# Ledger of designs, part 1: VH-VL binders against Epoxyqueuosine reductase QueH (queH)

Every score and structure here is a prediction.

Target 1, 182 residues: Epoxyqueuosine reductase QueH (queH), of Dehalococcoides mccartyi (q3z8v0)
Amino acid sequence: MAPKLLLHGCCAHCTAYSFKYWQEQGFAVSVYWYNPNIHPFMEHQSRLEAMRKLSAEMGFELITEPSYHMAEYFKNVSANVDGRCRICFDMRLGQTAAYAAGHGYEYFSSSLFISPHQKHQDAVCSAEALAKETGVRFAYADLRKRYSDSRHITKPLDLYRQQYCGCVYSEYERFGKPNSPA
Unless a header shows other numbers, all headers, positions and changes below count from the first letter of the chain; antibody chains aren't numbered by Kabat.
F, E and O are the ipSAE of ESMFold2-Fast, ESMFold2 and OpenDDE, as the mean of both directions, binder to target and target to binder. V2 is 0.75 times the mean of E and O plus 0.25 times the DockQ between their complexes.
Where letters were taken out, [cut] stands.
Atom coordinates printed by the task and the answers are left out, and those that the model quotes come from them; centres of patches stay.

## First folded at step 2 (VH-VL)

Design b10 (framework fv_burosumab)
Fold by ESMFold2-Fast, scan of step 2:
Structure b10 (fold): chain C 182 residues (1-182), chain A 123 residues (1-123), chain B 106 residues (1-106)
Amino acid sequence: as target 1 above (182 residues)
Amino acid sequence: QVQLVQSGAEVKKPGASVKVSCKASGYTFTSYYMHWVRQAPGQGLEWMGIINPSGGSTSNAQKFQGRVTMTRDTSTSTVYMELSSLRSEDTAVYYCAREGWDYYDSSGYHDYWGQGTMVTVSS
Amino acid sequence: AIQLTQSPSSLSASVGDRVTITCRASQGISSYLVWYQQKPGKAPKLLIYDASSLESGVPSRFSGSGSGTDFTLTISSLQPEDFATYYCQQFNSDYTFGPGTKVDIK
């Protein structure tokens, strides 16, 4: 009865409330892990382990893409580093929509829509284009004002906390030099 | 419970170096960045730099580049801040402070602070 | 380098008063602003992060607002324990603290 929604999880901390929200909207929600934008591999694994712990604590199904597509990420990004965030959204949301189409999910969404630090409108445009392309419906909600709720769910769990967006470019922006100079 | 416990007060001569420690407990040490912030007597807060305890990478405020070195020891869950070529203007309380949440959580705020270490530079 | 200014530099108010403190950034910082309370002889305490999000355990009389370059901390009904200096801090580019606003309760 409940419509099936595949929720892309970008990290445990964004996913906790996003999952709860879509469940409360009447969806049967599975969480999908596909994040080739996280480097290096051990950082990816730390974040995935946090997601697995959250899955156990919250009781949701976690579907993990078995391949780490780091090479595919760099192939798509290296010629257009300034536009990398839109390319990154297209990759992650595209894989999510494709999985949804192939596995009986009527809707897809992402925990990206809870983060106040993501290029929100670019992610929305990416998802809308992919919904038209795949025929899977995009479930949209602006959850940026709810990120503190997601944090309150994960705070007691002492999960691994990422300190940069994911890619080596974002790590350099945080630790190498200011990204908004005077 | 989260605690940050700093080393005791130091009195140094101009030109000397000081190394302040901050021992963390009550959480996963490598999961949170640590900042160093100082405060001169009767003055405001001044950011000095940040260290990633996992990899040991650091980023320092321009004013302190070349004089500040931040390190960590994962076996003791301790971060260190060493300031060299001390001047009277370096007299201050030095704080370690944990960065609150990950990048997506508007990280950059300090949710727990050490008690502070007074460093006095006198002639 | 992003500079922060606070106004007023100091104020005194009666218990029960509404107090507002402003923080202005020299360039746009979106919502990447934090407020701290510091009592004499003690380390700062987090009050508000992400411009408007109240830290757990902080009384609801504290609130933050603003985005871009102009930010406000409000104490809706001043209490005796609110005697302190309040600092804003940005994290859009590096980390800069404002000069502080000293609040005296009379």
Scores: ipSAE 0.014, ipTM 0.512, lowest interface PAE 7.1, mean pLDDT 87

Design b4 (framework fv_burosumab)
Fold by ESMFold2-Fast, scan of step 2:
Structure b4 (fold): chain C 182 residues (1-182), chain A 122 residues (1-122), chain B 106 residues (1-106)
Amino acid sequence: as target 1 above (182 residues)
Amino acid sequence: QVQLVQSGAEVKKPGASVKVSCKASGGTFSSYAMHWVRQAPGQGLEWMGIIIPIFGTASNAQKFQGRVTMTRDTSTSTVYMELSSLRSEDTAVYYCARDYEGYSSDYYFDYWGQGTMVTVSS
Amino acid sequence: AIQLTQSPSSLSASVGDRVTITCRASQGISSALVWYQQKPGKAPKLLIYDASSLESGVPSRFSGSGSGTDFTLTISSLQPEDFATYYCQQFNSYYTFGPGTKVDIK
C-alpha cells in the first residue's frame, strides 16, 4: 500500500507540482490548507478558492481548517517581527505535522520547498524539529528548480494571482518601501 | 546579470518555417517562464505564447495553434520558437521576454531580448 | 479575450509638458496592468507594473494609477528621452497589449 503523505499547501501555484512530485514518488497524498499568515481575510479566501479549484482539477483531497487563525499568527509574531518567517514556518508546519500524527499519515511535507522566495533552510530546520517532536516522518526534496513546472500546471487554470508572500509585513516590504524589489 | 540574446535576422519564402532562438543567462532559464511576442512593422505588440523551460512545456495563443512550436535545450539554456507555414503577414520582429518570477509568476515582462527580424517575401 | 484600448492613439508634446495616457480594459482586471516604453528599433522596456508600482531605475516623473477598467500613465515633466510609444498590457487572463500611444515631438 502506498504510504500516506500530508502535503501542506502554501498556495495553489506551489502545490500543483509538489503534489505531482510526491504522488510520482509513490505516496498517497492529501493536501492540507492552514495559512493564518495570509492577510487580509479576503486575500486568504481568494488563495483558498484557487486551491479548491486546483483540487477539483487535479483530483486530490483538500483538508481545510474551519477557522482563520490570524489572531494566533499576530500573537506569535508581534514580539519578534524580524524572526517572523521561522515562527510562520513553525506554525504552519507544526499544524500540518500535528494533523498528520492525529490522522494516520506516515509522512508530512510542504509546497514551501518549491518556492524560491522562502527562507528554505529555516523551513527545513523547522520541519526536521517537528518530525522529531511528533514522530511523523518529514519527506524532503528541494524542488526550487521545479517552480516553473508548477507554474505550467496552474497557468491554463487561470487561478487567482497573489502579489506578495502573504502577511501584511511582506505586503509592506514589497509595496511600501522606496527601494522595494519587483 | 540578466541577458537574453536572440538569433539573427531571417528572410524566408511563403510556406517555409523559421526557428528563432533566445539564449538566457543569469539564472533566467531555470527560474522563469519565457514569452514570445511579435511586432509587425509599424504595428503594436502581439503575444504568441509562453514556455516553461525547465519542464519543456508550452502554451500558445489561439491564433497560432498548429503553427507555433516552442522548445528548449537545457544544455545551452536556450528557448526556441518555430513558426511554420509562413505568410507575408508573419513579417515582424520576434521578441523573447522573461516572465517576472514574483509570487504569481505571471506578473509582467521584466527583461526582453533584442528582437529578431523575420521577413517573409517571394 | 480581454481587449485593451489606449487614448490618445498619438500626441505631440514639448519638453517640460505633463503627458497623460489612458488605457481601458473591456472587463475588470483589478490592478493587473503593466506599462511599457518602446523607442524606435528597440525592445520594449518595463516602466510600471501592478498598475502603479514604479520599476527600479525608472525616473520618478513616471507614475501609474487606476484599477478595474480605467488606467492612466502620467509623465509629469516630459524629457527628450521620453519620446517613444507607450503600451499597456493586462495579465489578469493570459496576456493582451493595448494598441500603443505614440508620443511625438511638437
Scores: ipSAE 0.007, ipTM 0.499, lowest interface PAE 9.7, mean pLDDT 85

Design b5 (framework fv_burosumab)
Fold by ESMFold2-Fast, scan of step 2:
Structure b5 (fold): chain C 182 residues (1-182), chain A 121 residues (1-121), chain B 106 residues (1-106)
Amino acid sequence: as target 1 above (182 residues)
Amino acid sequence: QVQLVQSGAEVKKPGASVKVSCKASGYTFTSYDMHWVRQAPGQGLEWMGIINPSGGRTSNAQKFQGRVTMTRDTSTSTVYMELSSLRSEDTAVYYCAREYYDFWSGDFDYWGQGTMVTVSS
Amino acid sequence: AIQLTQSPSSLSASVGDRVTITCRASQDISSALVWYQQKPGKAPKLLIYDASSLESGVPSRFSGSGSGTDFTLTISSLQPEDFATYYCQQYNEYPTFGPGTKVDIK
């Protein structure tokens, strides 16, 4: 039997090739949705619906955390907005590793490692620490060179396309600055 | 699979209007913004404006404000660019281009073949 | 509006040469830069988006780098089909294009 890997999906675009990659490496892959860093709620739902459409098209199991932990996100971030990306990685990867440990997954990973716009090394450090803490193995690959392959998979599917990273702080940084698209 | 097919070459007199069409196929027409870009002979690329095919909303470059009108017909998956009060300096190849726009990217991934518009007396 | 400049305006090179083209923006555009190739009589073709992401199907000899205001397109080993004009374009605001760099045979 193929070893089980729980793949955290941060969005449909990043997940498409990440899923394919880990499946091709010989893993039985399930995708895990836990993104309390996406605001407002309707934006979260649009991105989740895109992930559901991708799941149907690619045939992977999508596991969704039933609770939207926006309040927990803000509790953790509000006192340290400058460090919010690491806190965000710790929350999402931590929940993924915990779910993996509780449900018989030998490995976990994330679609975060395909994005050229994430703080890559911070996410790696977060995942390595969580692997030691939980006993679940972290499967790492630097997929930033395969970013365009993920986009190639999702383009014909007409999925919702996000306009900012996820949180209200990133939305302000994208659109609230002078000369940003309105 | 994705194609943008434009209308044929036009020859117009100064002061006339021209309407160029761009028919899209192979994707969901209303899911991607369409831009118009022109290129005068031997010159570079010049952005003219954008239309959202879903809502029909447009934004035009300041240089063309008041002279350019962009429209779309969702039943035929076609966008149109009409340029009025034509001058000799409007002689150019006019392109439609589909924009793939998200948090990571905003690029023209598919282009029409171009429509030559010649303005002469 | 954000203005883009390209350097050089034209260059001559031989097959197998390493070619470098630069694009400079009048203000910080982060990584919001795209490179296109245009051959005579043809529409532009997407090469690179988000400053450094190679479009699917584009040969790996093409690469992009840079962020902020300074960007570079590199062709590591020029091939006969690469003789063309190259344009940068920003999408941080409404699109603007650089003036183009023409790559000619020596």
Scores: ipSAE 0.561, ipTM 0.832, lowest interface PAE 1.9, mean pLDDT 92

Design b7 (framework fv_burosumab)
Fold by ESMFold2-Fast, scan of step 2:
Structure b7 (fold): chain C 182 residues (1-182), chain A 122 residues (1-122), chain B 106 residues (1-106)
Amino acid sequence: as target 1 above (182 residues)
Amino acid sequence: QVQLVQSGAEVKKPGASVKVSCKASGYTFTDYYMHWVRQAPGQGLEWMGIINPSGGYTSNAQKFQGRVTMTRDTSTSTVYMELSSLRSEDTAVYYCARGYEYSYGRDAFDIWGQGTMVTVSS
Amino acid sequence: AIQLTQSPSSLSASVGDRVTITCRASQGISDALVWYQQKPGKAPKLLIYDASSLETGVPSRFSGSGSGTDFTLTISSLQPEDFATYYCQQFYSYPTFGPGTKVDIK
């Protein structure tokens, strides 16, 4: 029997190759959507719809959390904005590991490990701590060199393309500075 | 510093093939897409295709399908573009260019090779 | 494929002039537009990415604006080294370039 792996999907574009990779490693892979760090709600919905389209195209099971925990994200982040990325990883990977433990998955991982834009080592440390806490095994591969492979899969599908990491802080960093003279 | 250094000028007969090289230095070769773009004398820029140096996956513009082959050698940090069945209208400067992702899914060509002039004449 | 058009195809200007170049896309491309400068005999040089973000080392007299289908490159006070051909390019899909705008000395 193929071991079961719950793959946290941070976006369709990162998930495409991550799913293929773990499937090729011999896992039975389900994709898990929990991203309270994506704001505003309409941006979250656009990215979720892209993931649903990818799920239909690639034929994987997509498990979505019914609740949008934006308030919980801000509750956890507001006292330590400089450390928000680690808090964000702990939230998303923690929920993934907890779901995995409660539903018979032997392993968990995330499409975060393909993104060149993430704090890679912080995400690894978060996942390793959560594996020890939950007893679910963390499946690790550094897929950053495969990021362009994932984009190659999604480019023909005309999926929604995100313009910032996800949170309002990253949106401000992207768009908040004026780029042309008055 | 980041650099792309291309092979020297070529003169070819119609029907021949040409293979242009592009050697990368100053960064991790397998972390970025490499693109090929050409420019005929006095004309604009034309995208030819893309290679992922990590996996070797390629995608080429429809116009060049069947005539262009892109490869890479990770041990020498070099990409290659081979164009076959050359015609006079293939006379152009051929550039390699690095795809840098400034935003999620948004590449720009931040570093370019110096260009390789390929002349196709009898 | 997404087609890009540029206007004007060429212009003549004097040092100190304000120069405006327009790029239009055949469909919406959000802000996935890049501007390059090319001098004779040289490779293109990245000026602006994401429609309006100035590349490191590029003088502040260059600016970009626009989103969707209509984009503008502006040079606020033309310098002698700015006489060149300017190209727009989209990365919303597989890359395509505009036909270029040549900026000549008057």
Scores: ipSAE 0.006, ipTM 0.508, lowest interface PAE 10.6, mean pLDDT 87

Design b8 (framework fv_burosumab)
Fold by ESMFold2-Fast, scan of step 2:
Structure b8 (fold): chain C 182 residues (1-182), chain A 123 residues (1-123), chain B 106 residues (1-106)
Amino acid sequence: as target 1 above (182 residues)
Amino acid sequence: QVQLVQSGAEVKKPGASVKVSCKASGYTFTSYGMHWVRQAPGQGLEWMGIISPYSGDTSNAQKFQGRVTMTRDTSTSTVYMELSSLRSEDTAVYYCARDSYDYVWGSYEFDYWGQGTMVTVSS
Amino acid sequence: AIQLTQSPSSLSASVGDRVTITCRASQSISSYLVWYQQKPGKAPKLLIYAASSLESGVPSRFSGSGSGTDFTLTISSLQPEDFATYYCQQYDSTWTFGPGTKVDIK
């Protein structure tokens, strides 16, 4: 029996190769969707629909939380916006590790480790801490050099393309700050 | 559909400056980076720089530092490339090309290209 | 800065021939390599991205392979409309184009 790995999917683009990688390492992989950091709701739904299409195309199991937990995101982040990325990682990876512990997964990981645009070391630290707390093992691989391979998989599928990280703070940082000094 | 339409041919004297425009349509202008690439007669492609249409941030090739200025106008969905202190060696077709992914999020292949603008520098 | 070289600089082949063009990078670029086709008097056209992925609408006779430093573009059965110059480009560290390979067909 192949060991079970629960892979947190942050978006279809990052998930495509991450799923393939862990499957090729000999794991039985299910993808877990929990991204309360994506705002507004329509943006969340567009990205989730892209993930559903990818799931159908690649044949993986997609586990989706039934509720959109935007309120929990803002509750946790609003008092410390400057530290929000670590809080965000703790929320998403924490939920993933908890689901894994409750449902017989030996390992968890995330598609976050393929993105060149994420705070990679903060995400690793979050995952390592959660592995110790939950007893679920963290499967780590630095897949940042494989980002283009994931794009290779998703480009022909004509999936929704995101324009910012996810949260309203990242949208403001991208679109709301003209004339940033060098 | 995605289209990039560039301004018409220019003839300039050495020492002058030229400003080429590239008008985008068919997509969200501020969501994709725009590259400038030139090609001298009978020569290969040469990358000049990239601009984010959202922020106005630019990154230019070392060879053009101090001579190239890229700007954008979000109200008209237009990107501009101005090259100063023109020399005969600057005679080339200048292309704008869209980054297939926004440059803030990562840069990939150039998926759509303008038709090109011939700039001739002659005395 | 990453330098790209292409071989050969030019070639002539008959319709139906298999054509192979190579691109070599001065350092490893993983799979961050693109191939463009440029026909006389026109802008370049995206052909292959991520070293081996065929762009939508590009005929299946075109294929790309390679990783690291060595890459190839193959045209399995050359057609008259394939008269063009082919450029490789890396996007691992900024953007660098190869010098081009001109394909002439009789």
Scores: ipSAE 0.013, ipTM 0.515, lowest interface PAE 8.0, mean pLDDT 86

Design b9 (framework fv_burosumab)
Fold by ESMFold2-Fast, scan of step 2:
Structure b9 (fold): chain C 182 residues (1-182), chain A 121 residues (1-121), chain B 106 residues (1-106)
Amino acid sequence: as target 1 above (182 residues)
Amino acid sequence: QVQLVQSGAEVKKPGASVKVSCKASGYTFTEYYMHWVRQAPGQGLEWMGIINPDSGGTSNAQKFQGRVTMTRDTSTSTVYMELSSLRSEDTAVYYCARDYSGSYWEEFDYWGQGTMVTVSS
Amino acid sequence: AIQLTQSPSSLSASVGDRVTITCRASQGISSALVWYQQKPGKAPKLLIYDASSLQSGVPSRFSGSGSGTDFTLTISSLQPEDFATYYCQQLNSYYTFGPGTKVDIK
């Protein structure tokens, strides 16, 4: 009846409104968790637990990749740290599109498209290329204007909130290099 | 260049309602949420609620539920906060403040000048 | 349900002094802590966000530090225009303000 969409969730706070949006567009939405770019492991687990709580609250199916591919992430990015965001998008969206193709999803998308902190156009280019390669359709919407809507869905739920994008490089950028002169 | 300009002071009797306005300029009105915060004379700051100027959706602090109504008019880039069943303890300066969602947190980056509401009999 | 406490509630200082204000949260809030300055009859002004990030246009003598439950605002060399009340605010679960710390002339 309703077309099936696999929504990659980068975090609970971006996923809340992204899920609501695609459900309201008439899709049967499942959320897919695959984020090897989140370090260290305990940070990954805190964010995953927030997603599990959101899943229970909003009533969506959450599909989790059983393996934590941190080593694969570092293997792929260590030779090109300046280009790591595109490599990261290719890894996460690639896994999502492959899962979608293997499990009868007509469409895939991501909560990455709600975040004002992401390299938006790089993520779009990654998704478009993967849609062509897998035959799964990419459902695109620019939801950056809805970022505050998503955060206000999650604020009452007292979920864990991340302090950096995910990778150790982004943590160092946030905390190792102050935004303001001391 | 970002400015939030609020309506003038009001004097009300207990049981009345007051409606405070906040006119935004210098940015795209529908891109940022707006908060309402009050401050009783000589006291600290108290959050009242938030409105999404794009959708009109609102969320209020539990203390004010049933008494506060927030609305917006996109044609004039103005948000409104109406507080009903006024009591003497509602005497305060009422502020609007813009929600900055470009950071990891939603800090209040620009504030209106404040509107003094006095409730007396 | 997150409560914030500030210490001291008030202090007296002279121009050139180093001033330290502490904010403590009843539970862990990571870096979801903001500092505002408020002068009499004026609206609050954002000073520090994300616990330690200085807002554009704010003098470098202001700095913030801390994470989790314990946070500090420091003014390294107090100027005449710095006499004001300072408020912390948590953004982790809605929006709770601290009770304020008044910085008076000695």
Scores: ipSAE 0.290, ipTM 0.739, lowest interface PAE 4.1, mean pLDDT 90

Design g10 (framework fv_greziprubart)
Fold by ESMFold2-Fast, scan of step 2:
Structure g10 (fold): chain C 182 residues (1-182), chain A 126 residues (1-126), chain B 112 residues (1-112)
Amino acid sequence: as target 1 above (182 residues)
Amino acid sequence: EMQLVESGGGLVQPGGSLRLSCAASGFTFSEYAMQWVRQAPGKGPEWVGLIRSEAYGGTTQYAASVKGRFTISRDDSKNSVYLQMNSLKTEDTAVYYCARGPYDYRSGYYDAFDIWGQGVLVTVSS
Amino acid sequence: DIVMTQSPLSLPVTPGEPASISCRSSQSLLHSNGYNYIDWYLQKPGQSPQLLIYLGSYRASGVPDRFSGSGSGTDFTLKISRVEAEDVGVYFCMQALDTPYTFGQGTKLEIK
């Protein structure tokens, strides 16, 4: 029997090849959507709709949390904005690992590990700590060299284009600071 | 299939004006920054300027060599971007490309110049 | 403005052999986010430039595995592990760290 892996999807563009990769490694993969770090709510909904379109196209199960936990995100981040990425990883990967533990998933992972724009090692450290805490196994692969493969899957689908990482802090960093890359 | 198609090139005298058009298809044009790049005969590409999406103000930037003479605009209802060229000089002779990107979204997505038009020749000569 | 300098300018290669192209920037292309904002483009004869590599080392969609990018800061390399006839053209590096975006002068790869 194929072992069950719950794959946290941070966005459709990163999820496409991540899903394919883990399926090809012999896992039964479900994708989990929990991204309270995406603001405002309409931006969150646009990105979730892109994930739903990808789910329909690729044929994977998409599990979504019914509540948008923006308030919990800001409660956790507001006292330590400089450390917010690690807090954000802990929230999203923590919820994923907890869901996995409660619903018979032997493994969890994330599409975060394909993105060239994420703090990769912080995300790995977060996932490893959560695996020890929950007893769910962390499935790790550095897929950053496969980012182009994920884009190959999603480009023809003309999915919603996100223009900042997710949170209002990243939106300000993208558009408000003169030293940001064009 | 995603594509960009330029039009409006031709021969123009020094001091003249010309407007290039670029029609986009196969992607959600309104969400992308659009760029103009030119290539003089036998030379490498030279960036001309960009226009951001209207959701982010539709702001423009230009290379110093064209600033004050060239204007970039867009019409999202027509999926088109334009380059208005005024006070043309012989040094402006080049193939002009419309291109998408680069644009950094900080969320696991980076646009490079990933889609280019076929190019349109502009010759500035007497 | 950031100046991009390529070498060699002319690169004759026997089919099946590797090829290597260098690109140097006048200032670091390494952003505080950890990425090098350098891209590589190929312009085949009579065609528009096409993207090969972005952010230093990431291969564009549809680009064969024989192409790879490496380097950090000011020194970058594009490698082709095994050159094929279809690889003929002019290769350009470009910095995308800041506007104006600037290109190298180009490297013409030819089959000998």
Scores: ipSAE 0.005, ipTM 0.587, lowest interface PAE 9.8, mean pLDDT 87

